# Ledger of designs, part 5: VH-VL binders against o27280

Target 1, 266 residues: o27280
Amino acid sequence: MDSMNVPEVLEIKRIVEESESVKTFIFSWDFRREVRPGQFVMVWDFRDEKPMSVSLIDPVRSEIGISIRRVGEFTDRVHGLSEGDLLGIRGPYGRGFELMGRDILLVGGGIGMAPLAALADEATARGMRVDALVAARTADELLFLDRLEAAGVNISTCTDDGSCGFKGFAHERLLTLEENHDMAAVCGPEPMMFQVMRILDERDVPAQLSLERYMKCAVGICGQCCLDDTGFRVCAEGPVFWSQELSRVREFGRYRRDPAGRRVPW
Key: E = the ipSAE of ESMFold2; O = the ipSAE of OpenDDE; V2 = 0.75 times the mean of E and O plus 0.25 times the DockQ between their complexes.

## First folded at step 8 (VH-VL; framework fv_bamlanivimab)

Design i1 (at its last look DockQ between E and O 0.79; V2 from the best seeds 0.00; counts 0 for: pae E 5.2 > 2)
Fold by ESMFold2, look of step 8:
Structure i1 (fold): chain C 266 residues (1-266), chain A 122 residues (1-122), chain B 107 residues (1-107)
Amino acid sequence: as target 1 above (266 residues)
Amino acid sequence: QVQLVQSGAEVKKPGSSVKVSCKASGGTFSSYAISWVRQAPGQGLEWMGRIIPMFGEANYAQKFQGRVTITADKSTSTAYMELSSLRSEDTAVYYCARDSGYYWEYDYFDSWGQGTAVTVSS
Amino acid sequence: DIQMTQSPSSLSASVGDRVTITCRASQSIDSYLNWYQQKPGKAPKLLIYAASRLQSGVPSRFSGSGSGTDFTLTITSLQPEDFATYYCQQYDSYPRTFGQGTKVEIK
């Protein structure tokens, strides 16, 4: 109902430390503004504004959780905040994941598990069988394992260094797993998603993948999140795309564009 | 652990070319990037470019564009760097390194080859 | 290209000393900075990534700090194996660029 797209200043109710580098910030939320897994919000720290993953959607408590990985100056500042401090939130934006069938595979890398954790909650609430492949560089960076287990999700892990589960990349682990799923949802580093998509396509498993691109407006006006050759706007037609849609996107898995529009490799 | 083994030292004449190999063992060769970094005698490190073997696509520092060609052979798990029109200032040790920036957001060189000394003298 | 300037270019120190090396970028690179150690005749070895994160297997006497344009590598109690050349390297932009190096030598 709000056509002005202005951030609402919200108080941080709780902070959950998910790992050394990831915190979930929990806010009160009026669910007349619906939020679906895979949609995103813009987080404003009164200096800069970045798109962030929604990892908790709790209409009963009237709360959302936003998981933020500490990677740079903006997220360092946000990680320095305490309960009671303020952040601006605008959204949600974008197209979320759609659930189909009875059996879903989640494949998440790093912070990409955030929207998938929210999706897992929805899927288990619908009575679906949920398998999750959770990937990271090292065991300490595997996210949401206890939460997923408590929800009844069947977890497989992989780490680059082999400190937990399969030693290797997510797509390499996927090749060794038996799969008969009605759909998959994938979120993580784009090169990981590209490799995972290829495998799922070969297996004829319908897949939805969540992309990340540079954003300013988040509502499809400025064109900063456009994908080459298709004109898809990550903030409007995405961030969640079906693998069929991404097959038309030449840049997927290969390169991205910086804020100046310059082609840069992954 | 990924190990990178490079070809042996080379002595070259000005105007010729050199091709250095970098054979990888461990992990899936096509799923990570290989960067090339050189170091002239008594000097610092200089990034030349990288390749992602899955796509066969290379990216080069502007300084070397047109003189360097980086390729990969998935069947032998080997990357190559060829530098043409050699001159005395190209005398350096050339390293290949595993480039983690393709797959994960922290971009660093976590495994290095032993280096290949290339001497260009007339 | 982003230029990385290290200070000092060399220093002399004794075992047990606290050593500080600085690195300055020609423009903000956020926290996208790595530190490497290189011993004579050997390839560089990663010490610190993301300005402050310690690589696995690196002793805790090494630490990194800073963001934006100014960064510091600190060795709190210099050991005999720490006499080497240290390089910072930015990964904010292509091409990836290194500082000119700081040689830490025995006094």
Scores: ipSAE 0.177, ipTM 0.675, lowest interface PAE 5.2, mean pLDDT 86
Fold by OpenDDE, look of step 8:
Structure i1 (fold): chain C 266 residues (1-266), chain A 122 residues (1-122), chain B 107 residues (1-107)
Amino acid sequence: as target 1 above (266 residues)
Amino acid sequence: QVQLVQSGAEVKKPGSSVKVSCKASGGTFSSYAISWVRQAPGQGLEWMGRIIPMFGEANYAQKFQGRVTITADKSTSTAYMELSSLRSEDTAVYYCARDSGYYWEYDYFDSWGQGTAVTVSS
Amino acid sequence: DIQMTQSPSSLSASVGDRVTITCRASQSIDSYLNWYQQKPGKAPKLLIYAASRLQSGVPSRFSGSGSGTDFTLTITSLQPEDFATYYCQQYDSYPRTFGQGTKVEIK
């Protein structure tokens, strides 16, 4: 069995409170095992296991970070952990983002900014110009602003209530931006991503989008994250997809599968 | 500020149909879902169904499957709920509500119409 | 369908009182729970979403807690305008379902 499929019990090195509901858990990482922005790991709290995007990749400090939003029992337990506590981590899995060009646009919503934050670090390190459209319902839900700013990212914010930046949705803000980029990376709620993708397509901007689906095995076996019609497995062929690929996915922005495999609307 | 304005009260005979409208203003209609919730006199709230105006796709509670049709007109930012084969037990106030769960992970009804009273009596 | 059961169905309280309403789901719904306030003749008003997040504009005396199957709405100091019926609502699965409501009446 591939060692990558066996959870490593790792000590939480640091915890960063990103927002009221989001914490980043930092672990020592052996970078002999490559990890890319957009990939995910399976986090095991010895009771349950959930896929989480890698939000920090720091080869200098030999650390990775996983940002977790508190949304349920599992995440509640994880959020109750302290530095020095243990978690099981296996991975990374999935297809990460591919960087191309010189100018990149990141469009993120909520916790969707997690993988994009990692991508931003890589892009800036490569000398790329990075514009980030960071969206949230309210100002206090905007993630990684300080980190992005420190990395040299040009940030545009939008909030539903206008508490910070543009009042409205990410796609609405995007419509107000005239500049095109060599590529875009998008992650957030699927309705947001869907609309952002449409705009980017109209502008002929190559776009990669990271999907979130219920994943169990992370190795393309169980089929829980299989997308209808295409047979794409989010854990194997994704979670990062090109817009052209997602254009073939009927369910994108429309519905998903619940843990029981039942079709449910978004 | 998002506002939902519903059509006026209806009095219907058993076996007939009623169609209630819900016009949205002050927001992006296509970015949200619209749910319909009813409340019988002195009773609790009952979710009937939801539509995603962007796609025109609706899902319904099984209880109302076959009798309820939810539609939306993006051009007018109006959602409709039609309930057929009306019964006395369908007497209730019907609410439309903006369902934010479509766009965000949090699925709540943060904006409600004023309600439409539907009375079914012989 | 997920059944939501509130407790109590009704309660009497005085201004300044601490009020606690519980909601139990028939199965785990993680934190996918909202709380609404409804006054007579009015549409429900969102108070809490995601089990514990306070809706904008809602007084801080309202708070929500819980995860899984058991949830609690707390009013730390009941105000005159808080006399109403409160509903919990799950959005873990379809159909969306509400608790039967808790009527908070003046003592």
Scores: ipSAE 0.472, ipTM 0.810, lowest interface PAE 1.3, mean pLDDT 93
ESMFold2 (binder alone), look of step 8: mean pLDDT 91; pTM 0.931

Design i2 (at its last look DockQ between E and O 0.72; V2 from the best seeds 0.00; counts 0 for: pae E 5.7 > 2)
Fold by OpenDDE, look of step 8:
Structure i2 (fold): chain C 266 residues (1-266), chain A 122 residues (1-122), chain B 107 residues (1-107)
Amino acid sequence: as target 1 above (266 residues)
Amino acid sequence: QVQLVQSGAEVKKPGSSVKVSCKASGGTFSSYAISWVRQAPGQGLEWMGRIIPMFGEANYAQKFQGRVTITADKSTSTAYMELSSLRSEDTAVYYCARDRGYYWDYDYFDSWGQGTAVTVSS
Amino acid sequence: DIQMTQSPSSLSASVGDRVTITCRASQSIDSYLNWYQQKPGKAPKLLIYAASRLQSGVPSRFSGSGSGTDFTLTITSLQPEDFATYYCQQYDSYPRTFGQGTKVEIK
């Protein structure tokens, strides 16, 4: 347990370029340490540390993958790394997705597809029918399509500009789909997730949603990722929440806390 | 194709209030945020505040806190900006803009109204 | 508040010229920066978002780079329609703030 909180220095085995802004970094992993889709790890580049979702879980190859979107200084540095370079990884942390039922719907937006891709692999391996609604601003930002297809996932795409699939937002596409599922897993921008959740609730489809908050300690101590009203710590009680839990979270879809703890709108 | 159409030019006395409207069309109004940005004559752009129509929650620049009220009517896809206690320095062109940052991680103004000129003079 | 400082405030250039405008933030804003173009009497137009992403419909002669505190807007070959005022804008924190603008004038 103690080793869980100490970063392990791992060599980057492979780098997969998922898109212009997203790379998946693959590491050897000792699967004596269980990792679940929806959990995250803290990635340490020896200067800074950031939480990242696990996007690949491969027990056969004894590998995990972490997909990272280039958005700032930290990720710029990480994206500058090559195979063979080192990163510190500690974790996994948080509550992952729980699979239930026979048919599952995945709704992902942008980098939110990272944990869902891992979930898709597990679900398909279990013989579940997996439908995935993959959303992005543009076609070139759609992630993991080939991987999902190879896994046997039924993919529906959605883009703001209509460059691929349905023209519009994920929740809008969802409204056009009549089929219900036994469960849904959602990850992406909170406005997307909020609206998707509402639709799923109306359809009585159990849904789990993965939140993203500023997480500093990842172990439920610092409180940086604490959600208002509920006291939920995203790193400990989440990042995966049931829709019923999030319905109690006032800030969901409305605002978040910045690193200073200040309320900032999305 | 999203379009924002603002109300017409206003001439106001100091101490009075002005309310500018911004009607959105061609998109899902509730899925975006609307920001208000003003520009004094010959000056740069100044962000005033933003509203998330879906929730009706607005945040303001501190400079305008207490004087500005931003609202939205989802039924008409219209956002409003009311500025009270007008001063001569409030003379500017006021723009509404669609803020994409609410839905996606990129927060930019990709659609703008044509602007509303507000003149405050005695 | 995060202060955005553009350089230069104005510049003169000719058609075909390479134009570079810089924007500096008072603190790190990662890649949370946009560039806008504004012509007289018109609303600003988005050119670049997220520091380096080209907005749809914007000519490829426009490009953005930078991260942290220093950012650059580049026009590889200035066209007649590019004479305008350009603004950088940070969206790292509230309030959103703009640079003071860079006026690109015809030489």
Scores: ipSAE 0.465, ipTM 0.811, lowest interface PAE 1.3, mean pLDDT 93
Fold by ESMFold2, look of step 8:
Structure i2 (fold): chain C 266 residues (1-266), chain A 122 residues (1-122), chain B 107 residues (1-107)
Amino acid sequence: as target 1 above (266 residues)
Amino acid sequence: QVQLVQSGAEVKKPGSSVKVSCKASGGTFSSYAISWVRQAPGQGLEWMGRIIPMFGEANYAQKFQGRVTITADKSTSTAYMELSSLRSEDTAVYYCARDRGYYWDYDYFDSWGQGTAVTVSS
Amino acid sequence: DIQMTQSPSSLSASVGDRVTITCRASQSIDSYLNWYQQKPGKAPKLLIYAASRLQSGVPSRFSGSGSGTDFTLTITSLQPEDFATYYCQQYDSYPRTFGQGTKVEIK
């Protein structure tokens, strides 16, 4: 057995309350296991395990942070934990984001800003110009704004209800901007990503998008994370894909699959 | 603010069909799913189906499969529900509602039309 | 289809009372449950989503609890505008299904 396939039980070092529904759990981490922005870990609460994107990667302090939105029974249990409590972590898994050029656009919706916050830290550390479009339903659900500002990121916001920034969705805000970037990184609700991808393709901006699918093994064996048409395994060939790869995937933006493999509408 | 305005009340004969409109204003129409829910007099709520206007894809409750057609016209920001082979038990108020599950991971109906009363009688 | 069973079907209460309405799902739906309020001649209004989360603009006297199969809507210190019919609704599976409703009437 590979040590990456067995959860390591780690103590929660700190908990940051990012919003009423999102907490970041920070752990000490041995960076001989390198972690790249866009990769994920499997979080085990001793009863169930779920994939989570890494939101903080700090090799200097030997820390990682994992941001978790409370959406169901598993995440409710994890949100009930305190500093000093234990979680199992296995990974990292998957293909992370690749940085190119000097000027990057980040487009994040809700918890999708988590891996993009980690990418922003790396991009700014490399001296890139980073523009971020941060989307949420309402102002109090916008994530990581202070952190992004402190890193020197140029932030634009949009909210469904107009309580902060542009009133509307991320792709609507993007249409009002005539900007060319060397690349874009996108993570959020799949319908948002689909519409953002179409705009970026029309602008000839290379884009990488991070997908979520049901996962069990996380190492590419069980086939539960496969995409229709291509056979790509989200846990192995993704979760980050280039827009050109996704243009071949008809399910993207149209439907998802439940744990039984049944098509379920978005 | 998303607002949903439905067409007016209708009286229909058994065996005919009815088509109810739901015009959306505010926000981007193609970015929402629209669900249809009916309520018979003095009774509870019954989900009929939904459409995702961006793709034109509709899903129906099995009870209505074959009798209901839900469509959307993006150019007019209007969804439609057509119910055929009407029976007296189809007498109800028909609502359209914005379905948040298409875009965000919390799935609820947060904006509702005013309702369209449909009466099926001889 | 997931059947949602509410109880009671109706109740009488006075202003200031604490009101509790229960909803049972025919199978586990995790926390994927919403509560709506409906007044006569009006469309339903969302109160609670994800079993326990209060929708924006809804007074804090409304609260929800439960997971799995058993859920509760609580109204503390009932107000005159709270006399209405309340529905639970699951979003775990398609088709979306509602409870039969609980009518809260003036005592």
Scores: ipSAE 0.129, ipTM 0.680, lowest interface PAE 5.7, mean pLDDT 86
ESMFold2 (binder alone), look of step 8: mean pLDDT 91; pTM 0.929

## First folded at step 9 (VH-VL; framework fv_bamlanivimab)

Design j1 (at its last look DockQ between E and O 0.74; V2 from the best seeds 0.00; counts 0 for: pae E 2.9 > 2)
Fold by ESMFold2, look of step 9:
Structure j1 (fold): chain C 266 residues (1-266), chain A 122 residues (1-122), chain B 107 residues (1-107)
Amino acid sequence: as target 1 above (266 residues)
Amino acid sequence: QVQLVQSGAEVKKPGSSVKVSCKASGGTFSSYAISWVRQAPGQGLEWMGRIIPMWGEANYAQKFQGRVTITADKSTSTAYMELSSLRSEDTAVYYCARDSGYYWDYDYFDSWGQGTAVTVSS
Amino acid sequence: DIQMTQSPSSLSASVGDRVTITCRASQSIDSYLNWYQQKPGKAPKLLIYYASRLQSGVPSRFSGSGSGTDFTLTITSLQPEDFATYYCQQYDSYPRTFGQGTKVEIK
């Protein structure tokens, strides 16, 4: 517990450029600290600390990968690092995805495919059939397609601009897909997840969705990641929630809270 | 991708109101935000506000607070911008635009309506 | 409100020229800056987002750079269709604000 709360300074072993805006940073990892798909780590660049999803879990090579999209000051600094540079890592934290049944649907938007790529590896290793709906704004932002294909995942794509696959949003593409899954796992923009959840609920498909909220402690003490009306802490009871848990969350898909605790729209 | 078609040009008297429509097609209307941007003759672009149609929530630039009302009708996939107490300086082309920031984490205006000219003249 | 100042306000250039337009923010906006092209009588068209990312379908002769307060749009080999007005726009905070524009016209 104490070791999970103190960042371990780790050397960046490899950097994989997943797209022009996304890099995967690979570290050696002692798997006595087990990592589950859907859990997150806090990444410390010696100035600031942010939660990031684990995208690669490889106990055989003793490696984890953390995929980071360049979207602000912190991530810009991290993207400027090279192999051999240092980052602080603490965790993992949170509740990961739980696999059930034989047939799983993954629905990922943008960087949300990162934890789902890790889940796909685990699902295929367990002998499950995996269908993935991979969504992005443009073709060059579709993540992990080659990795998913190599794992035997059945891929459907959609892009806002139509440059690859279905032209439109993930939930629109989902309406055209088969309804024969035992479960679904969803991660991406929260408005996307809200609309996908409604479709999956109407189809009676059990769904787990991974939320993102502002985090300070990451261990459930500070209350900064709490969801209105339920008291769920995203860092402790989540970040992965069942759809039935989220159906009671008034803010889901609608608003979030900034670091000062103010209610802001998405 | 998404197509935004705006209502036609308007000529208005000072002190009156104008309501501009923006009809969306080619996607789920409630999945993104709609922003309104105006451009006075020979001038630059000025953001007025936006709406998130899924929730009916609108946000306005302080300059227009109290004079602008932005609404959406999900059943017709149409957003509206109404500007009241018109003055001659409100003469401009008014654009609606798809605002990507609600859905994706890069904020920009990637689809624009053709614009609606509003002339305020006595 | 964050004020965006473009330079120059206008310029004359020939086909094939390299054109550089600058945009300065009144406070740091990190890389939260977009560039738009607008032709007379038409709506703006997105060229560059996040300071340096090229929008899909935009020719590679367009590029963007900068962070913090100073940003640059570059056209490396001006084409006849590039004669237009260019605007920068910040999205670091609300209200969203635009530069006053830079008109690129035929010499």
Scores: ipSAE 0.488, ipTM 0.801, lowest interface PAE 2.9, mean pLDDT 88
Fold by OpenDDE, look of step 9:
Structure j1 (fold): chain C 266 residues (1-266), chain A 122 residues (1-122), chain B 107 residues (1-107)
Amino acid sequence: as target 1 above (266 residues)
Amino acid sequence: QVQLVQSGAEVKKPGSSVKVSCKASGGTFSSYAISWVRQAPGQGLEWMGRIIPMWGEANYAQKFQGRVTITADKSTSTAYMELSSLRSEDTAVYYCARDSGYYWDYDYFDSWGQGTAVTVSS
Amino acid sequence: DIQMTQSPSSLSASVGDRVTITCRASQSIDSYLNWYQQKPGKAPKLLIYYASRLQSGVPSRFSGSGSGTDFTLTITSLQPEDFATYYCQQYDSYPRTFGQGTKVEIK
């Protein structure tokens, strides 16, 4: 346990440019340390540390991938790195996705597709039928399409501007789909996830949703990722939650807390 | 394709209140936030506040706190901005705008109402 | 509050000219900056978001750059329809604030 909490300095083996703002950093990984889709790692650039979802799990190549969106100073620095450079990685942490049934629906928005991409790989490897609804604001922000296609995933795209696929939001597209699945996995903006969850609940489709809240310690100690009324810690009880769990979380899709712990709107 | 249509021009006396409406069409009202921005004659743009219609929660610029109330009716996809204790300095064109910041992590105003002229004069 | 300062306040240019407008924030706002175009009697129109991302439907002659405190809007080749007032706007924190505007006039 202690060893898991010590960052391991790893060399960036490969960098995949997923989009203009998203890169996947690939590392050699010792799979004696198990990692599951939906879990996250803490990435340390020797100045700051941020939680990042695992987007690639490749036991054959003994590699993991971490997809990082360029959104701030930390990620700016990381995006400036090259293959061969070093990062500190500790983890994995949190509760990952559970696979059940034969048919699975993935609903992802933006960088939320990162953990879902990893889940897609596992699901397809298990012989599951995987449908993925991939949403983004514009076509150029859609992630992992080629990868998902190569894995045999049935992809439906959704963009706000209609530049690719359905014009509108993911939940709107979902409403047009009549097929039910054995389970669903959802990750993206909380407003999206909230609305998607409601639809899935109405359809009696078991759903798991991955939250991406501000996280500091990743070990359930600091409480900064604690969700109101429930006491759920995103880093410990999550980040993957069942819809029934999130239905108890008042702040889900409504507001969040900033690094100072203040309530802020989305 | 999203359109915001605002109520008509208003002429008000100092000390009175004005309530401007903003009706949204062509999109999912509950998926966005609505911001209000005003522009005095020949001046720049000033953000007044924002509401998330889905939850009915609003936040305001400090300058207008206590004097402005932003509300939303989901059933009619209409947002409202009420400004009380009107002053001559409140004479401006008032805009409602769709705020993307609620749904995506990009926060911009991609759709605007046509504006509502409010004139405050004795 | 974060103050946004544009420069220049106004400029005269000809069709085909390269136009550059700058916006400075009183503190770092990372890339949380948008650019708007406003024509007389009309509502503002979004041009650029997140400092450098072109809004759908906006001509490619428009571009944005910068991060931190200093930002730039560039029009590579000014067109007749581009004569307007341009505003920068930060969304790093509340309240949202705009620059004072830059009026691009025909020479």
Scores: ipSAE 0.757, ipTM 0.892, lowest interface PAE 0.8, mean pLDDT 94
ESMFold2 (binder alone), look of step 9: mean pLDDT 91; pTM 0.931

